# Designs tried in a protein design chat: miniprotein binders against p81326. Part 8

Target 1, 226 residues: p81326
Amino acid sequence: MLHFGGFIMEINHISKILEKEREEYIRNKVEEYLKQGFSKDDAVNKANQSWRTYIGHRIQDVIYNLLKKFLKDSGLKVTTDKALNNRNLPEELDKVKRLIAINYGEYLFLPDADVIVYKVENNDIKIIAIISVKNSFRERRFETTYWKLKLKESPVTSHIKVFLATPDKDNEISYKCPNGKPKKMRIILEYELDGIYFLKEDFEETEKAKHFGKIVEDIIEISKKL

## First folded at step 2 (miniprotein)

Design J6
Fold by ESMFold2-Fast, scan of step 2:
Structure J6 (fold): chain B 226 residues (1-226), chain A 108 residues (1-108)
Amino acid sequence: as target 1 above (226 residues)
Amino acid sequence: SEELIKEVWELVYRADELLEKAIRAGDPEAIREAVKLFERAAELAKKLGDKELLAIIYLWIAEAYIALGNLEEAVKYAEKAAELAEEINSEELKRFAEYLLRDIREAL
């Protein structure tokens, strides 16, 4: 009943679109920087940096739309931290926001949750998972682990699964050292988080570190146990 | 404070990136500068009362000292992280701290 094969096909299709988009984006940005008076080497470096920022937001949108589409028939709903920061929230989203808020003494803050999966049963909301999307681990690499540790402290949030989704293009957490040992960041993230989903093919799969194509099945299975 | 949380993670990000570049370049002075940034982050984490974040920062400081070959300081910071992990009952942080302590002691 579920279109898991269709999900894998859409991921593959989007991967090809993103690669073509990268080539066009970089070409256009190099031209822009050259017009601004930068050298060719500086223009290329700046264009690559600009792409890293652009693709981060693009991947978040892609993941949100894919999960929304493929989880809908399972009675699961998907939102984003950007939606939860709107001034006037629908009652349902206001409840979602309150169920993931973390206590900092005098203050309550949201975790950095790019994508949020929840269900509604008998007017009660249950948060299933939050997904942190990282294109590069140079930005706030341990932030996802910090939010997981904070969520574990409260009975209200301790059941929430925390996942990381990443292409890991720079092989920061998918690469193994020459002795076969994973890098420190991979060890920490895999131990503390509930799962890592890679938007790439070349990595060593484990029970917690999987291809992104498995995320829909995993989320549905988790939701049945709540 | 939301501002303090952001400041801590910005310091950690800068320090970690500097540390990785410095290790690849074999630049001890840059590693020492990374330690100073982590120490500033640790002080802010203390002000926030965030023992989990403080323990994690202490583990990064321990790794920087390992890279400098200062195993005495590395042990001190890894032990401080283990003590905090015990206090907050975090088995994950305890395991990581013990992993570093084992590696440091074997190198002695």
Scores: ipSAE 0.000, ipTM 0.236, lowest interface PAE 14.3, mean pLDDT 79

Design J7
Fold by ESMFold2-Fast, scan of step 2:
Structure J7 (fold): chain B 226 residues (1-226), chain A 108 residues (1-108)
Amino acid sequence: as target 1 above (226 residues)
Amino acid sequence: SEELIKEVEELVFRALELLEKAIRAGDPEAIREAVKLFERAAELAKKLGDKELLAMIYAIIAMAYIALGNLEEAVKYAEKAAELAEEINSEELKRIAELLLRWIREAL
């Protein structure tokens, strides 16, 4: 909490690093594809496609590292869905996995939980929040909403906050009603989720739709009430 | 056409509203009703030639069938989503389809 200003500075610094990474990544991938015999136009298209996949994972990693760093002093722990799917799962993470699993009658599945925030008190684990990271909404527009609705059905998971974090570079959910036309995706996501956190400056801010810089303070406040 | 685009958007919106309510209520018949609306939306998406929307609708239908425990239908729609994702070379839709197919395989 005390270092909230430091969190904002780190986000701004990371944003500049990601822009540099994009330029270098595209340059290197274009060169790679040209060496493979692709035309310049094809090489550029393939490099941009490769970047979209790469940046998705990179933004997840950045969000994980930022949250881990800035929540540590508040006694909160952070993990990822990738860590929970590890073959040699530690006891603590095995407990986390069991506490976020969703029951489908005869079946048990994990939600789309890219980043998970939890706390450990008196050898008991409490899940605070699940964060879904999305770079684009064309393809995965309501997956997070589906998982939020399923989590609400169980007393074990109904308290877990479900957040969406996104740079939303294409302005797909940045505004509810741009040019007088309702954006159903933004309206539905804001209605169903506990919060949307934007990794950008230009968006329509509401009580649920905020700049990513506010996520640490919000999570800490939620954890105090649990 | 503009009219078909508006019609498919309206169907998808209504189907999503119904699916969300059905999931909250734990109502399998309402989930099946939502699937019927998505199937109608899929036919309109085909007429529009909107393969990206069609693939997403198929993925949602697969997800609904997983919730119903109907893995046979879930596989069918997840595979349709995967085929379209490959055709349009959408890495995110490929990931969604692969994830759905993995969940179905693990449930079996």
Scores: ipSAE 0.000, ipTM 0.107, lowest interface PAE 22.5, mean pLDDT 77

Design J8
Fold by ESMFold2-Fast, scan of step 2:
Formats: C-alpha cells, structure tokens, sequence
Structure J8 (fold): chain B 226 residues (1-226), chain A 108 residues (1-108)
C-alpha cells in the first residue's frame, strides 16, 4: 500500500516523535511526581522507570509492525523472540526457533533476536536477519556482538545478518569524539555487526551505519542473495 | 517508607534487567525468577499505596508471561494494570495495558 518514499517519511516522523517525546515525557512525569510529594531524586527515578517501560514496548513493537507491513509484498516474514518463546508453536515458527538457537552442550539458547526476518521457499526456511533493539547502551553494550560472534561459529547460522536498531537517545554511538575518532563502542559495534540502523535524523553515517528507513531495502537485497 | 521506596526501586531495576537478559537468552527459568522479583516489588508497592508503580510492575509481569507463552497469566496481569490505570485516571498506563491486551488477543 505504501510507496518506498512513504516508508522513509513514516520512519522520519516516528524518529522525531520519539526524540521529542522523551524530553516531554520525563519533564511531565518529574513534575507530576514532585506534586505528589516525592523528592527530586525519587521523582527522577520514577520518571526514568516509567520511560523505560514505555519505550521498551514502543520501539520493539514499532519496528516489528513496520517490517511486517513493508516486507510482506517481498514474500518475507517477520516474527519476534516473544512469539518463539510461546509453548504452543506452529510448525513454521518451531523451525525458525531451531534455525537460530545456539548450542551450549546440554543447553540451547536464543540470540538477542527482538525481531527476526525469514523467508519460506519450497517449504524450506531461510533466516535472513536478526534485529536487536537497544534504547541505551549503559548496561548491555556488547550483548548483540556476543550473539553475532556465536552465530558465526556454526555453518547453520553463519549466514544470518545481525543488525542493531537504536534511537541512541544518550548519544553514545552517534557522533565522533573531539579527537575526530568514533567512540570505542561505536567502532566495535560497527566492526562486529552487519549494520546499525538509527531511529534518529542526525548521526555519523557510514556504509554500515544508516537511517532505519533503509532497512527494508537492505533486507530485501540480502534475501535475494540467499 | 524512605527505605521501602529504595527497596522497591532496587527490586524493579534488578527484575527488569534480568527479564530483558532472560528473554534474549530464551531462558524460561530466569524469566520466572524475574517474575518473582517483580512480585516482591509489587507487594512493597502495595504497602506504599503507589498504584502507578504497581501498574508498571504488573505490565512487566504480563510481558514476562507473554514471553513464557502463558497468555492466561499475561491477560490477568495486563487487566490488573488496566484496572489500576482507571483508578488513578492515567491515560498512558491505560493505553499500554490495552496495547498488551490487543497483542495477546492477536496471538490467539
């Protein structure tokens, strides 16, 4: 239903709303809690907890719904790690789960796969990409790179692209340091991962670090080569 | 009460971090452990009379149960969050609870 230009426009709109929404949300919540009699520190903590809950659900769902909508006409399917943790899996999703699981001897674990893109050809499943969604990097900076490295160890999973999608609200990987070099975290993430897709307008763009609006086109091109 | 508030915040932070890690690792036992931490936080939030914090905790418990494939428990906690949101007249919390309930219904 939507043109490629429509997709880019929708992504840019959402990115700007999320950025503006955080400032407004935190400010309003802090004021609300102060009026309820909480101390400044407690009000800030409560506002941050509320925002973390809000944005966590929002960003992952937005990405899932956008990818499902815009990849449908290309014969690509989208699922989530939440869906794969369902006890009553359809046969197709059970196959997807088995194709991305990593073996640790007696145990099998799923990678950091918030959103999973796959295709079905002749009743065979090909996993195209795994997308990890990160709102911030303070506590979990290299989880996605660990899972990428683990996936590369197996011939079954080594072809799977691992992408990071992030608004990078704390500007942790968006810009260069005063010395002209990218930050250490940015260098490592860009080197190890197959791509970084920013849900924001302004950042240091490279071949692997792009606006989220380019992800649909990139996934379709990757799918054609698999 | 000051000490109690600090304890609730600490439990919620620990539970949330564990839940996110556990979901990504596909570890049902760790998800259940996160639920237990949230349940402890919920009891303390009830003692504080903080219905907004309680609703936020219930939303995270519902999310954990979705990840476990236990849609019955997920509905229960999302509905509890919606009820609390109505009581405190929070349109934001009501929207988040209704959004989770919609997701659960679509999964069926």
Amino acid sequence: as target 1 above (226 residues)
Amino acid sequence: SEELIKEVFELVDRAFELLEKAIRAGDPEAIREAVKLFERAAELAKKLGDKELLALIYLNIAYAYIALGNLEEAVKYAEKAAELAEEINSEELKRWAEELLREIREAL
Scores: ipSAE 0.000, ipTM 0.248, lowest interface PAE 14.6, mean pLDDT 78

Design K1
Fold by ESMFold2-Fast, scan of step 2:
Structure K1 (fold): chain B 226 residues (1-226), chain A 108 residues (1-108)
Amino acid sequence: as target 1 above (226 residues)
Amino acid sequence: SEELIKEVEELVRRAEELLEKAIRAGDPEAIEEAVLLFEWAALLAKKLGDKELLARIYLRIAEAYIALGNLEYAVKYAEFAALLAEEINSEELKREAEELLRRIREAL
């Protein structure tokens, strides 16, 4: 049995730690850029841009570790696209890579699968879900939907659930227009994807848009049907 | 590689076994599972450059989709197999693919 209250507590603790890390990271990066000869305003702007990149990787690592910890007792395994891009893969991960690869004629490419959940039964691999982690939507707003649509084209991958996990700190997909309508990006992402999991409290809740704390339970339920 | 050849051989064996049982039992979900194993084997056959094996796998996938009543997908995979059979000059595989396409068209 998993204690999902413990999972929520871990998420809340991590959010507080990340806010503290932000202030220290920005301070250190501003000093670094100033030493490189940038003006104060340029140093601050570059430090903020660097933080956006850093926090993206940090949140991916956090989500990977949380899912690995809370899914292990359900017989589910977790890996990352970083692990799958190694030149010398263990047999199990090589099989995972082949099962999520998308065919572009002469070429096979991995989707943007930051975190991958799978199970092993009788030495056969079944992919349960791919989780795309986005801290910002400025340059990659529909990347996750593109991969979802590509995965649906093949019987090998059409069953794979594609989820988006995001703090959405800038309210890019949780914002409501004055008339109460969600933004176009939120509407499209929710329509095309199998779910959106927010690492925040303030958003429009739906059957497909949930708090990140529900992802473990949802993945376990999906795995029982595969 | 040697490991890859062993892996594709085992996958094809398991997929064939599962497909036969699933069709006999009238179990659409198990037929879909067999298709997934065959598609995995197809990816490995592509990596090996084994076009003959790839064509054979596509024919099995087409038969599975006929059993599921998904004639659109059945046509797609039978056509893939026909193209590969033509490329490798296999009259046997070409005739099997053409027979499946004929069967699908008659079911429309």
Scores: ipSAE 0.000, ipTM 0.112, lowest interface PAE 18.9, mean pLDDT 80

Design K2
Fold by ESMFold2-Fast, scan of step 2:
Structure K2 (fold): chain B 226 residues (1-226), chain A 108 residues (1-108)
Amino acid sequence: as target 1 above (226 residues)
Amino acid sequence: SEELIKEVEELVRRAEELLEKAIRAGDPEAIRFAVYLFELAAILAKKLGDKELLARIYLRIAEAYIALGNLEEAVEYAEWAAELAELINSEELKREAEELLRRIREAL
């Protein structure tokens, strides 16, 4: 039976699988780089850099599959920006693409929306939310905020919720200064976005910053008002 | 819970012992590892709402960064410790933070 307890258990199970997958990935990549003639230290550094790229795609796929599974019984559908960039789209996905595209005069561009939640009523599509998935935050990374601000400008897209989902393993946005004040990046992201969902336990929850286990119930509640 | 409080205090004790030994040995890798342990302890101290423990942890991290020659990070953590000390009205912790800031300024 799908429920919030089952969803949380599945998240915890996947976290353990991802850690084992990391160990295997790093081992294989170190071996490949050593065969190419790199030193042990360089091979390890390159393997870790390769893992950062790999895990970004992997965690996006995990979140997509979790949301697809747990939103299905609520009549909600889930897709990805990767799926929308295929040349030959089914009519339904072509409509989804057109409803999230941002106008730049003569040009239309898709936001960098890793996961998209929508509903189909009769022959019409309503976009509920887009979720940006980030494994790490290097400096100059407010792209999710940029897309939220652009979507707000149009009556067609202004209702779409923009969420960030992140394990934040390096405590880049879940870290708080001693006076209780969040860091600047956390303040800006929380202010501009509709929500931040953490795939970790050790952070202080707020109205907008929550454990990832809350995302399913929040999306369902939003969809009922559209 | 009481068990979690004891666990955090034990973690801090282990991190402090490691830091002291690493500084004496002049081992930068061990000093950085002690910083990681203190950062873990800081997260748990925040979860417990223990601002006094958090300030003490930040003072130890600042001391570790002084030993590593990372003076900008040392200033940041010492200033955060001073802010916490003022928030909880601890003259002892504020004095310790101000002493570290003076040492850093002398090293610049």
Scores: ipSAE 0.000, ipTM 0.098, lowest interface PAE 20.3, mean pLDDT 78

Design K3
Fold by ESMFold2-Fast, scan of step 2:
Structure K3 (fold): chain B 226 residues (1-226), chain A 108 residues (1-108)
Amino acid sequence: as target 1 above (226 residues)
Amino acid sequence: SEELIKEVEELVRRAEELLEKAIRAGDPEAIDEAVWLFEFAAELAKLLGDKELLARIYLRIAEAYIALGNLELAVKIAELAAEYAEEINSEELKREAEELLRRIREAL
């Protein structure tokens, strides 16, 4: 039987695997760039940029698999926006797609929902949460906030919780200024979103900004209210 | 709410136009797009408790699935339309649902 302690152990195990993957990935990419004639410094910089792209997708896959595993016993199901963009959708996923779609008049578009949690009761589908996964915030800081604000505009989607999950390795939103104030981006994201879940240990928890290990319990609690 | 009613009316209008055009053109991608609009409208109709509108929307969705050749899903949706029609005691909608079910059974 799965439990929350098991979830925390899996997260810790996966963090160690990701660090080992990082070392191997960087080493291999540096060798590739050196063979292409780049200087050592340029090769290292390019390898680090490549890793940031790679790890973004890898973290999404990890979060999807963890949530799928640990929510299953609570009767909750997990899918991804990539799965929903497939042309041959099962009936259930087709319904999920329609229930998270945002109305732009003649057109319906999906939010940028990396991971989607829903439940099925008596052949009726209820969307619980969407989770946006961000490895860095550079040029795309407020995408998750935009989708949250759009979802709030419709009675069909206004109940859907919008969460951000991030390792925030560069301390872009977990850092506090010397005067104790959070950065502007952190303030805005925490205010507008339903929660921020950090895949790191060193930060100050608030009611909305928590360790990722608490996400399963929070989602189950939300689901019981629907 | 008035805003919700207006949104449902606009979605149904757009979906009707798209479905008719798509069926005439034999365009399965456009038929699927019309189904998306109808299913969104159905969720809004559920929030309104408008079972008459739900029955009508499900009849259109069933027609769309017939046109797409998804007869298994078409029968399920037509049965839902019949259930809503029965709850509101609409002989017109019950007859429309039964006619769709007959067409589906003949095609299986």
Scores: ipSAE 0.000, ipTM 0.203, lowest interface PAE 15.8, mean pLDDT 80

Design K4
Fold by ESMFold2-Fast, scan of step 2:
Structure K4 (fold): chain B 226 residues (1-226), chain A 108 residues (1-108)
Amino acid sequence: as target 1 above (226 residues)
Amino acid sequence: SEELIKEVEELVRRAEELLEKAIRAGDPEAIRLAVILFEYAAELAKELGDKELLARIYLRIAEAYIALGNLEWAVLYAEIAAELAEEINSEELKREAEELLRRIREAL
């Protein structure tokens, strides 16, 4: 039996763990930079920059493990771009890699697919969705949108849903029109992508912008139509 | 890190040569290939934490999209590069990004 209430409970539990992990990480990094001779203000700035990089990797792993756990009973499989870069790929993952790759003439490249959801039926693989995980939008603002537009160009990949998952702690895309001014980044991402899933409570909800707790149910419904 | 630096340098070199040749030849397929090599180099630059290199790569991607007539993507990459240039206090890169944005605006 698939228990969506259990999924939401586990998200809440992990959020509390990550909050405590942040405090300890920042404290340790500030101490490290101070020992290297940086000023207090520079040490704090560098520690925050380091945390943004660290949490990006950490939250990708969290999302992967949550989706793997809660999609398994629905016959869905989950992998990562890290797994697809392994030197000795199993036949199944090699097929996944080929089905998600974008064709550029002589070259095939993987999109920025941090987490990949697929299903297997009689050795026939269907890619359901890719999830791009963004902790910050400073340097990778529209990268996910680029990959979505490229995937739409091929009949092999045009059915693949492209989702963005983000805690958006800096409120960069949480609202479409804060203080009466349109947020170009939020508006474009919502328009072009198949969904934005927030790992936070305070955001403007739309048909495409939802709490992360909805992602398992949405993926299962999409998979039934394929 | 040392091996990664060599990989990024080689990718950027190949991408720049391909882009220059493709623009001269009016070959949109080759321009797209150059963009992909630059995108790969950008991911490696991010792993290195080299924001200056990342900004330069994004400026090259913006130039490629100008050549392809995809001005919407050209704007997006030039804006990201301008933001990175501001963050690292590079007047050179900020000026280059502003010049590209001006060219794009004139072509729209």
Scores: ipSAE 0.000, ipTM 0.129, lowest interface PAE 18.3, mean pLDDT 80

Design K5
Fold by ESMFold2-Fast, scan of step 2:
Structure K5 (fold): chain B 226 residues (1-226), chain A 108 residues (1-108)
Amino acid sequence: as target 1 above (226 residues)
Amino acid sequence: SEELIKEVEELVRRAEELLEKAIRAGDPEAIREAVFLFEEAAWLAKYLGDKELLARIYLRIAEAYIALGNLEEAVKYAELAAFLAEIINSEELKREAEELLRRIREAL
């Protein structure tokens, strides 16, 4: 349990680094926009818009590095869809790509697999989980659900767990309506996905909707059953 | 896990002692260090599913941010504590969170 305690402590440390990084990023961008002649209010608004784009990529990298570090001792490997799009793939990653790709007639596409967890046993690759990282749901509400449903259609991919990881700072899926009911998007995502892991404090935990600190233990337990 | 429970209890104890001492001394760096320890304890409390402990930790973090003059963060943590108090139906914690929010509004 102390092993998982270390993971949770590292998440807390990185969360503080990200908040400090946000403050510095916003401050620098405000100065940049002020130099371009924008008003103070416009500069602040533009800086916040810029941060929303930046954090989307940043948090994916953070999750990748955390999972790579804490799953290594359990014999689990971690990669990204970004790595799988390299022109010259190592044999192992080429196999991972082929095991995750979805068929659309003459075409094969990768799902939104920001982070991929797999294991290698006796020269065979088993995909354990795909983690989609979303910092906003406005435009892409059910992308993760779509990919989960497509993966279920094939015996090659039907065992793969599909998780969503999100800070949900806009309270798009963690907030309850005044009547206490979860929003439609939360209900659908929780029903269809194998789990939702929140990188935030204020939400109701369920069997499938958990704090991100629980993801390492869950993945290790799943891998032992494969 | 019994070991995690002992770890969170020790972190909370250390953080509370440090926060009280740092506020009396007017030492902002020591107050920030206490916040760090409370945040570490908060993550462990989340993993353990101990919402009551988490709410109490958030109230302490809110008090620390009030002492630092960071009212934006103070509001955030006090509201998180109020939310958790409502979920666990704790009138004591709800009243404590509401009192902190009142103090913050008066300081604005």
Scores: ipSAE 0.000, ipTM 0.179, lowest interface PAE 17.6, mean pLDDT 80

Design K6
Fold by ESMFold2-Fast, scan of step 2:
Structure K6 (fold): chain B 226 residues (1-226), chain A 108 residues (1-108)
Amino acid sequence: as target 1 above (226 residues)
Amino acid sequence: SEELIKEVEELVRRAEELLEKAIRAGDPEAIRWAVALFEIAAYLAKDLGDKELLARIYLRIAEAYIALGNLEFAVKLAEYAAELAEEINSEELKREAEELLRRIREAL
């Protein structure tokens, strides 16, 4: 319980840091593009596009570090797809990579697994959850659902929970239309995935769509049933 | 059960074909993917209680790790295969495991 309260406080603190980081990043990139001869309007547009790419990686790193810190006392381990793509993998991570891989005939491919939660019992590895992190849905809208459906096809991977984590600042999937109907993308994502965790306060919670602060408790509960 | 047996058979066949091609091409990533296919087949073989199939799969994974230069892990897998072969009284598999262990130790 003490660790859960600390988790929420850490999320709030990091949100404030990321907003300040955005202001400084945009300012520096605008200056850089202006020095290259771009107009002010073009420099601002290019700086905003650069930020969209940067923040995606930054949010993944933040989520990884938060989950690693707050799941450690529950005997749970956390890794990333970046770690699994290293040429020199420790035996444990090599096993994690093999346990989440999806079969395409002669070839195996990793799902979109930005953050992976697993446990080790008697030198055997059990994958608990894969978390896909998205800061926008303009491209690759249903990539996470595709990987969920593929994982369900195999008895080796069908137990793995697939979660989406997103700030959804543009209200692409957390907003309901004026007629009360969710957007099609929200309906599909919530239906197919095991959960959606929002890094924002203003949205209507459901059984599967929750505040990110609940993810640690949910993962621990799932791990007890394995 | 019958569906599971077909899945394991298909995975092993594809993994063997991939491993052979990857070794000939000198492609370590493709060798790793062959290992992944064999590991999935190994988990399914455990569910079936098929120790003979499990031992054969472990020997193939050991060969893959020899090709990757991970001799320490190859030894462990070949030793697991030898233990399984002993449990099921398979002289053929025991001999194959012992021969592979001899080759690995000579390469250390």
Scores: ipSAE 0.000, ipTM 0.213, lowest interface PAE 14.9, mean pLDDT 80

Design L1
Fold by ESMFold2-Fast, scan of step 2:
Structure L1 (fold): chain B 226 residues (1-226), chain A 97 residues (1-97)
Amino acid sequence: as target 1 above (226 residues)
Amino acid sequence: DEELERLVLEAWRLFLEAEELARRGAPKEEVEEKLREARELAERALELARERGDKEVQAYAHLVIAFIELVIAELRGDPEAIERARRELEEAIRLAE
């Protein structure tokens, strides 16, 4: 049976661990850069930049492991785009790859799907959702939206839900109209995507913009309708 | 138990709001008031979860109370609050196992 209390507890515990991990990571990286001859200001800036890259990968791994753990008892399977790009794919993953690929004439490309949720029923594979994980929106703002629009073009992939998961620490998409001024990115992402899941408490909640703690129950509900 | 889960998750949400207020340097009185609201809900969830034999919600309620004590320890410089947090965390771990 699925325990939603356990899922929320894991998310909250991981959030606290990541904050402590950040303090230690930055301290160690600053010391490392100082030993390389960088100034104190340069060392701090480089350490912060290094953390942004590190935490992005760390959050993706955490989300993958949480979803894999809490969806398995509902008959749902989880994989990653990294796994689909490995050599010698198992038959099941090869089928997943073929069901999510986008056609560009002579070329087939996978969407940038950090985490993929699917089910196997009667030897048929049904893709439930893809989840794009973004730590920040500096350069890749509408990538998730682009893949959603491409998936909608084909009857094979039009049912696939496209979600964004983000801590949004810089408050880039936390509110539609902060200080009375519309934020295009939040408005467009919410309009085009099937859901936005925040790894934080301070955000404007809507039918499609929710705390990450809701994602497991939402995915299970969607899978029952497919 | 859906009702118990809702109560304990609401307690956690209030705690996170209090923690954010503290992080932004809000007045100590505002932070402590929000922590009191969180504690009341967590203790209510704990009591009901004990009556209904829901160990998962009991564990989660103890975890919320532990985190409340950690914030109180920081705000007041109170080592007794750290000790209370440790005991609450131990109980949460015991119930989760």
Scores: ipSAE 0.000, ipTM 0.102, lowest interface PAE 18.1, mean pLDDT 76

Design L2
Fold by ESMFold2-Fast, scan of step 2:
Order: sequence, then structure tokens, then C-alpha cells
Structure L2 (fold): chain B 226 residues (1-226), chain A 97 residues (1-97)
Amino acid sequence: as target 1 above (226 residues)
Amino acid sequence: DEELRRLVEEALRLFYEAFELARRGAPKEEVEEKLREARELAERALELARERGDKEVQAEAHWVIALIEIVIAYLRGDPEAIERARRELEEAIRLAE
């Protein structure tokens, strides 16, 4: 039996592990930079910048593992775009790739699908959702929305839900109208995507913008309607 | 700038016509001719937008050129076109701030 309290407990445990990992990582990096001749302030700043890069990859792995663990009891499977780019795909993953890829003739491009949720029924595969994980919106702000619009063009892929998961530490999309000024990126992402899941507590909640703790129950509910 | 926006919008329209022709399996020469028209307008919009300091139109022009390179890569099997598309997209994103 799937218990959402268990999911919340795991998120809390992982948060504590990541805090300890951050402390150790920063401590070690500060020491390393100090030995290279940097001042204490510069060493701390460089260590924090290094952590931001590291945590981006770490968050993707955490989300994949959490979803894989907590969706298993509902008969749902989880994979990654990294797995789908392997040269020799198992038959099941080859079918997943065919059902999600955008065809540009000789080229087959995967959407921005860091994590993919699907189900298998009677040897048929149904894609439920793709999740794009963004730690920052600096360079690739329009990417997820572009892929959502491309997926909507085909009857094969138009049912696939496209979600964004983000800690949004720089508060780039946390509010629709901060200080009375509309935030174009938040408004567009919420309008075009099927949901935004925040890995933080401080954000403007709507029907489509929720805390990450709700993602498992939302995916299961969507799956039941397909 | 209404003139600049009109140029880039027309370039994008021509691109979508070329893309639809390619999707339907039209002759390669017909698709490439329409992509050439789209590129000429996008490059003109980009040049004028640089002169006038219109970063928004510059970003949109780079985006259209990137889309054209992707289709060219498909039609010709040209891997360098994918690299050009990537560079155009990076510039579009940078300017769209």
C-alpha cells in the first residue's frame, strides 16, 4: 500500500543528508581553495559556486530515485533521458523512446525529459509524464515550454503531462507578480506547462504550482485516467 | 520597433511553411528555397536590430536562424548545421534576458 506520509518522511531524510553533504562539501572546498592561496571570503564564495553546480546533478538523481521508489507500488515505471540515449536499448525502453521522441527526419530528439514516468499494460506502453529538473533559469528558460508545445502537436504525444521541478533558489519563478510587477517567466511556464513542483516552502501556490511533496499523488491520479 | 517585428514574424512564417513542406515530403529543392527566403529575412532583421539596439528582435532572429539550421541538418545530413543551431540558440537565450 502506498503511503504519502512515507514519501514526506523520505524527503525530510534526504534534506538532512543533503545538508550534511553540503556542509562537508563546502568545508572541503574552502580548505582546498585556502591551500591555493585564496582569501577566506574568496574561498567561501568559490566553494558556494562549486556547490551550486554539484547540487544540480544531485537533485536530478534524488528526484529519479524518489519517484522510482514511491511509484513502484502503483505499477508505474520510471526512466531517464540518459537511459534512453544508450546505444543498445532493451525492447521496453526502445518503445518508450519511440513514444516520446520528436522526429526531425533523420534525427530523433528527446524532449527535455530528465525523468520519464510510464506504465505497461498488456505489452503496450503508455507515457504518463515527463519531468524537467531546473536548478537555474539563467540560460535555458524557454526549453521546457518549447518541448511541451512540440509534444502537443502530435496525437501520439499530446496526452503526455510536462512538469517542471525546481528549488528556484534565486526566486525567478516563485511568484507571479512580485512587488506589483508581472513575472513573465512564471506566468508563461504556469500557463503552458501541466505543473510546476517547487523544492522549497516559500512560493505562490496555485492549482498548477505546488510543493514537490504532491507530485507522487498527482502522477498516480493522472495514470488512473489513461 | 514595428518594422523589425514584422520582418522577424515574416521570417518565422516562411520557416513554418518550409517545415510543413519538409514534413509532407516535398522536394528538397523546394524546401531549401523557402528556408533561404526565411534566412534572408531573419538575417536582415538581425542586422537592423543590432543597428537599433533592439535586443528582443535580435533574440527572435537568432531563434529563427537556429530553427532553419535544424531543418538544414535534417535535409543535408550536415552535423555542422546542428552545431550552428546550438550557437544561435545560446545567443538567442542570452539576448532574451
Scores: ipSAE 0.000, ipTM 0.131, lowest interface PAE 17.1, mean pLDDT 78

